# Miniprotein binders against p81326: the designs that were tried, part 26

Target 1, 226 residues: p81326
Amino acid sequence: MLHFGGFIMEINHISKILEKEREEYIRNKVEEYLKQGFSKDDAVNKANQSWRTYIGHRIQDVIYNLLKKFLKDSGLKVTTDKALNNRNLPEELDKVKRLIAINYGEYLFLPDADVIVYKVENNDIKIIAIISVKNSFRERRFETTYWKLKLKESPVTSHIKVFLATPDKDNEISYKCPNGKPKKMRIILEYELDGIYFLKEDFEETEKAKHFGKIVEDIIEISKKL

## First folded at step 11 (miniprotein)

Design xe3
Fold by OpenDDE base, look of step 12:
Structure xe3 (fold): chain B 226 residues (1-226), chain A 82 residues (1-82)
Amino acid sequence: as target 1 above (226 residues)
Amino acid sequence: SPDLEKAKFIAKIIKDLAEELGLSDEEKLRELVKLIEWLAIMYGAEVEVEIENGKIRIVIKVGNVEIYIEIEDGKVRITVKE
């Protein structure tokens, strides 16, 4: 349990809040679509489809906000890939962007970096960790692993920790060997990444697979070694 | 403004949480306060909580918009101010 300033991260509270947010979101969207002239059934279906798109971004935003809040006192900074996509960046963010770039010869590309944690010391920026947020593993199952491997290939980026954060609602990677059968995705992700953090209680805990509540402590400890 | 719409949305969630949980005892009040604090954090909003003489005052800052929550005598009052 991460105790930051007396706050214990309770996944149950987060889940409850997200459920209430869903209910309110759906209600508002249904009303909007009804006003547009859709039938009740069509309005509900459209609202649910809208929610599926929204929740993916929402979970990312939640994780960003949590990390930003709980890492603030340690002096660590947090940004997102979205913030880095601007043409005109502040000097600090421009440096962050350059320090996570992957070399492809004639081109530099950024890894998928939903959340980026870094520190500033004596005007020097050190990237500590990249957190990939996945709500579902239906698509791009090993994309985070690819980026981890690419970051390891350069001495500039090899020190950067890559974490996966997920609620894993469908239990796609919650267990390594359910019913005695190895789950390929869980095993590979756990092996290649620096950690997997679950926004749920029901999962198989290992050295690398932890409750999301431990991510702040882990990041702080990593930051002390850099 | 986007902040106002967001604040109104948050205020509605708080109202729904309060209605569901109830305000009949101290334990439920404490739970509601925790939920409100988490909600604020989840939205990247600043939150201040004051508890004095059985009255709970909470202020959530969403950009330039403030949500004022007062809980007293088993009642919740929510005001959004730009």
Scores: ipSAE 0.827, ipTM 0.935, lowest interface PAE 0.4, mean pLDDT 92
Fold by ESMFold2, look of step 11:
Structure xe3 (fold): chain B 226 residues (1-226), chain A 82 residues (1-82)
Amino acid sequence: as target 1 above (226 residues)
Amino acid sequence: SPDLEKAKFIAKIIKDLAEELGLSDEEKLRELVKLIEWLAIMYGAEVEVEIENGKIRIVIKVGNVEIYIEIEDGKVRITVKE
């Protein structure tokens, strides 16, 4: 394939593909629910709810696959929270898991770390960034900021960049001051996180709020400083 | 198998993209190939593209399942093989 720089044109391709995936997914789910005896209205509602859960996992997979492909030549490795939750982890991934865990006294928990970027240097592992994926902000709207704050509390994890990736189709955080009114969610998320990456064109771009196509360059630049 | 079901889903998306885009000229054809390559990347699948004498042949490997795509004369033919 053609050597790739920047993601602006490619976000349109990714978005186009995801919309086709949505259409086929919903059609299949409606058929499935109708066969289970649900009314048409209930089947449609259930299919849309199912898609909201699925698209979050799907975007996680997309981000993982993109980063794995485009960071490989920079010596950066990528994993997921799903992979870290598997039993009998390889030693390398067990170290990654331990390096992002939050200490709550006698308990250790992983932050919301859907996709994790790290490097191996001198047989040591350095965590570069975690990316949290949110399709909507109706629930758990500030969970990612909580995890960033917890990671900042320890010198072992305070360097870890925390990014949010979102299509934000309902424009819940796309603008800081829509109609002249400050949008609390956008302002707090942008203030606390290291970056917000939008999988769409229509949003207010800032130093921290960018098209998703910029994430590879940003991660590479950060990794050079660690 | 899960790979077969994934490959069939990918094949359907390619068909839908081709139909919506319309393969009326060379620029639209190149755009479809780009979309197919991005689709493969989005699934972590290997993709190979061969262009010869007005035909485009694309192979996408989804685990042990292969998707064969032939584009000729503005028509798309897709075969999924285990």
Scores: ipSAE 0.760, ipTM 0.922, lowest interface PAE 0.6, mean pLDDT 87
Fold by ESMFold2, look of step 12:
Structure xe3 (fold): chain B 226 residues (1-226), chain A 82 residues (1-82)
Amino acid sequence: as target 1 above (226 residues)
Amino acid sequence: SPDLEKAKFIAKIIKDLAEELGLSDEEKLRELVKLIEWLAIMYGAEVEVEIENGKIRIVIKVGNVEIYIEIEDGKVRITVKE
């Protein structure tokens, strides 16, 4: 049994595994496209495009599985926005869904909350944190900050911590002032969010920008104060 | 079976990790075991590790499918059973 929590998680193990998954995924997809009659160049291009779509969902799954595993013994539960969109929600998950909903006058919508951490005490549900998972910031660059600001508008949701988790392989937000210039995206995300957790070694660590391995300890500590 | 296909993919990743790492000493063997444990956790799969006199047996449960990994004398044997 691995221990996750009091020490920085060995993030290089996760990164190493994901790279092997990428290699095997690409190999399998190229083979599939070649069988469909595409040229080798086209098959490779299509496989790379397929991976870009797949990796976003895969990272979310990884984060969900890790948090579910390592928060379970602390009495904390984990779900996803995808699970909350099922037709037949158990009462517990229906309550979670209602507790994170954002009011837009006559309409009620869920924030973009890829992974949700909550606890159950005496039939009461308390939402601890939501984690937005991003592998690229090319589109919807500040979507997570928008949802944090909306959650802050109500005393019912203002306590909910909003975290961003990312491998940031292209170094879009890894440093505050690369080449002496303030990186607007990193600075705004770090300012507005409750934390940014990197699934890699090479980034500028701050009080809010940390290795992903610290997220379990941080969530547990927050839950004690709620 | 989706569980069988997932288990076969996991088994292939384990084989690739073992091949790249090279099981030349105890430190590399421990590293492989850690990678296998993390791989299982990343898939939400149950994993059990037994170490006895230089022999390592690992079982990963992927739904109804089990992956058996046996490591002995620097050799890795992987069996997927449905």
Scores: ipSAE 0.796, ipTM 0.928, lowest interface PAE 0.6, mean pLDDT 88
Fold by OpenDDE base, fold request of step 13:
Structure xe3 (fold): chain B 226 residues (1-226), chain A 82 residues (1-82)
Amino acid sequence: as target 1 above (226 residues)
Amino acid sequence: SPDLEKAKFIAKIIKDLAEELGLSDEEKLRELVKLIEWLAIMYGAEVEVEIENGKIRIVIKVGNVEIYIEIEDGKVRITVKE
């Protein structure tokens, strides 16, 4: 159990809070849809569908807030792709944006980067890690690996660690070979990425597949080598 | 305001957590405080906790809105102030 700022990161607390958030969110949405004239059954179904969309963004926000909080004392900074999606950026964020860009000849494009961790030393910015957050693997399963491979191709970005963070509620990547059958997605993601961090307890732990609570320590350690 | 709506939402979650957990002993109180602190962190909100003479006071800042939580004698009072 890693103690950050006097807090033990307990997935159980986060899960409990998210469950209460779900309950309240559903209640509010059901009430909203009832006021719009939907039947009770339709309102519940719509509320549940709304939650499925909401929770994906919510988990990303939670991870951002956790990393921002627990990396602060180490002097590390955190931003998001959303924050970088502006024409006019502060100088610091403009530099961050440029330092994660991938060259496609006449064009530069940004990788998918839900969370970006960087440090500022003597007015120089060093990108430490990109964290991709996925609630489910139904869509864009290997997109994160594509971006990792592209980042490796340039000496400017080859040092950037790419991590995946997920609750993996459907056990899509929690185990490598359940029942003796290889899970292609788990094996490929673990092979290509620098680490996978699970927001759950029930998973196959390896050197690269770890509990989310270890991500802060790992990032700090990486930052010391850059 | 969006901050007020968010604060009200957070306040409701805290109320629900308190009701579920109960306030019957010191261990449960400590657990509730931890949950509130985590909740604040998860929302990127600042949180201050004061414990004095068996009374717990917590302030959560959500933008320009403050959530005041008082726990005393097995009761929770939550006030949202803009």
Scores: ipSAE 0.815, ipTM 0.932, lowest interface PAE 0.4, mean pLDDT 92
Fold by ESMFold2, fold request of step 13:
Structure xe3 (fold): chain B 226 residues (1-226), chain A 82 residues (1-82)
Amino acid sequence: as target 1 above (226 residues)
Amino acid sequence: SPDLEKAKFIAKIIKDLAEELGLSDEEKLRELVKLIEWLAIMYGAEVEVEIENGKIRIVIKVGNVEIYIEIEDGKVRITVKE
């Protein structure tokens, strides 16, 4: 008999599963595009483009499901920005939403917080961490640091840890000085954020840049200090 | 249903994982079970594993849809029940 709680979170298992999901996704999409009358070459190109869009959302879902599962026994709760943008929010989630909102004068906006970790303490809600999930850094490369800086501006939100989670398949931020040149994105992201968690093995590990498997332990430890 | 489509996709991934591993020994069997458990977690699905008399039985619950995986004598049988 093998109990689920006896397994350690391993990045290699997650990565292997995602590769199989990619293979099946691509196969299914090629078939769909061929049925639509596209040529074989066009169907393959379109399927690969579709995957690039899909994988971003899929990784966010994976991270949500993993955190929800592994933080539950520590009394920590997890939600998403998608859930917070629903019109008919339960009171608890409405409070979470209000606790992370950023004030811009006559406007209030939510930070780009794909996954939010919080706890309920003495019937009050304490936001622990916000995780931004990025598959690519071509656009809005420093969006996560912007939101960290905005959260730091208010005593109500300054305690909130801001993490970046990424597979970084193209090595856009995996190393500080690739090819002998400092990588501005990696250096600034690591400097400003509370942590970067890689969904792969090949990256330059530092005190703040870690394997994604460490994120549960880190969040639990932080929650005990808040 | 959305749960049925998700369960069918999960079942297909399990078949592909089993084919890639090749169920030739106990080490590969243990690895497949780990992968199936992680796959279920990654979809937020409940999973239960029972090992009895050299037979491995796994149930993944995706809403009201259940995926039954039976592994015995190097063979994998997968059934999706709504």
Scores: ipSAE 0.796, ipTM 0.925, lowest interface PAE 0.6, mean pLDDT 87
Fold by ESMFold2, fold request of step 13:
Structure xe3 (fold): chain B 226 residues (1-226), chain A 82 residues (1-82)
Amino acid sequence: as target 1 above (226 residues)
Amino acid sequence: SPDLEKAKFIAKIIKDLAEELGLSDEEKLRELVKLIEWLAIMYGAEVEVEIENGKIRIVIKVGNVEIYIEIEDGKVRITVKE
């Protein structure tokens, strides 16, 4: 059981809440599709497909809200790549954007960073970490490792920690050697990234693969060393 | 409003959680309160919990919409106010 600044996190509470959200979401969507004239079978299939798209964004929002709440008292600020792509950026966020962007000659791109943690000290902004949130590993399995490698190439960004957060419901990366055979995806992600944080209880813990409840403590400790 | 729709969805989740748990013992009451606090955090909503004389009052602030939850004598009352 892990503490977030004196508040106990139990991952099963988050999972139970998300299951209730799924039930209500699907019920509402089925009703919507039935009113649009779809058959019951089609409405259910469409509702389930809608949920699969929704849940990915929902988990990102949950992680953002958790980090924002529990990092606040340590003087750490949280934003998203979505917020940084806003055309009317406040000066502070514009500086964050410039400090994390990757230069490709005539083009400038933000890494795929769902959540960005930074601090402001002596009028300087320091990016601490980015967290990539993956609900499924069917596509873009190693995209996060690419961005880690690119951030390492510049002295301005080489200090930035790159984390992956995932429920990994289908156990695609939960174990290094599930049947005595190395799981390539888990091995490479753990090797290249600074950490993997699981939003579930059943996974193989290592120095880099941890329960999501550890992420706040880890980020705070990293920020003290910068 | 969007905040009202979100607050109504949150209120529905709370009602469903309470129904599933049942409120006939103190352990399940404590579990419900904990789930409500986590639900608020997961939406980035402010939550305040007050307990006095066997009555629990919880306020969740969703933008400019408030959800009032009162739990007394094993009964849950939920009011959404804009």
Scores: ipSAE 0.789, ipTM 0.924, lowest interface PAE 0.7, mean pLDDT 88

Design xe3
Fold by OpenDDE base, fold request of step 13:
Structure xe3 (fold): chain B 226 residues (1-226), chain A 82 residues (1-82)
Amino acid sequence: as target 1 above (226 residues)
Amino acid sequence: SPDLEKAKFIAKIIKDLAEELGLSDEEKLRELVKLIEWLAIMYGAEVEVEIENGKIRIVIKVGNVEIYIEIEDGKVRITVKE
């Protein structure tokens, strides 16, 4: 049980809160769709579809806020790829953007970086980690691994840790060999990435596959080595 | 205001949590406080908790909006103020 600033990272509390958010969100959306003239069944279905989109962004935001809070005392900073999508950036963020950019010859592109952790020392920026947040693995299953491999190709970015954070609600990658059948996605993700962090309790823990509560400690430790 | 709508949503979640958990004993009260603190963190909001003489006062700051929570005698009062 990791203690951060007097708080124990209790995923159970987070899960409970998210469940209440779901209930309230669905209720509100159903009401909205009913007002639009949809049937009750259609309203419920539409609300559930809306929730699937919402929860993905919500979890990203939650993870960002958690990391921002719990890394603050260590002097580490957190940003997002969305924050970097501006033409006019503060100098610090402009540097961050440049330090995560991947070279494609005539072009530089950013990896998918839901959360970026970095430190500033003597006006020098060091990128510590990129966290990709995935709620489901239905699409773009290996996109995070692609970015990890691309970052590894450059001495400028090769040190950047790439982590995956997921609730994995559907148990798509929670276990390596459920029922004796290898889960290709779990195996490849764990092999290629620097770590997988689960926002749940029911998963196969390994050296790289950990409870999300450990991510702060791991990032802090990595930061000390840079 | 986006902050106001967010605050109202948070307030509703707190109410629902309080209703589900109940406020009948100290353990449940402590659990509710923890949930509220986590909820605030999850939204990137500042939270202050004061416990005095069996009364719990919590303030959550969501941007320019404040959520005031008072828990006393098994009752929860929530006020959202911009």
Scores: ipSAE 0.816, ipTM 0.933, lowest interface PAE 0.4, mean pLDDT 92
Fold by OpenDDE base, fold request of step 13:
Structure xe3 (fold): chain B 226 residues (1-226), chain A 82 residues (1-82)
Amino acid sequence: as target 1 above (226 residues)
Amino acid sequence: SPDLEKAKFIAKIIKDLAEELGLSDEEKLRELVKLIEWLAIMYGAEVEVEIENGKIRIVIKVGNVEIYIEIEDGKVRITVKE
């Protein structure tokens, strides 16, 4: 349990809160759909579908807010890809955007970077880590891996750590070899990425697969080496 | 206001948490306070906690909206103010 600013990051609290958010969200959506004339069953189904979309964004926001809060005292800064999508960026964010860009010859593209952690030292910006947040692995299973590999190809970006954060509610990557069967996705993600951080308790822990509570310490440690 | 809607949503979550935990003892109260603080962090909101003589006052700032939480005698009172 890591104490940050007097708070022990307890996944239990986060999970409990998210469950209550789910309950309230579903209730509200069901009511909305009922008012729209849907049947109870249809309203529930639609609410659940809506939640699946909502929770993906919500988890990203939660992770952003957590990192922003707990990295603040270390002098580290946090931004998002969404914040970088503006035409008019502050100089600092414009530099951040440029420092994560991947070269494709005639074109520069940005990796998927849900959360970006960086530091400013002597007016120089150093990108420390990119955190990709995934709620499910049904689609784009190896996209984060692709971006990691692309970032690694350039001396400008090769130092950037790429982490995956996930609640992995469906246990898609929580274990490497459940029942003796290798989970390709877990193995590849763990191999290619710098770390996987789980917002849950029931997972196979390794040097690279850790509880989300460790991400702050790991980022701080990385930042000291840059 | 998006902030108002968020604040109202947060207020409901706090209410639900309080109801689930119960407020029968000091340990549960401390747990609730902790949950509220986490909830605030999760929303990127500022939170202030004041504990005086068994009364807990919490203020959560969601943009321009404030959530006032008072916990006393096993009861939770929540007020949302713009």
Scores: ipSAE 0.817, ipTM 0.933, lowest interface PAE 0.4, mean pLDDT 92

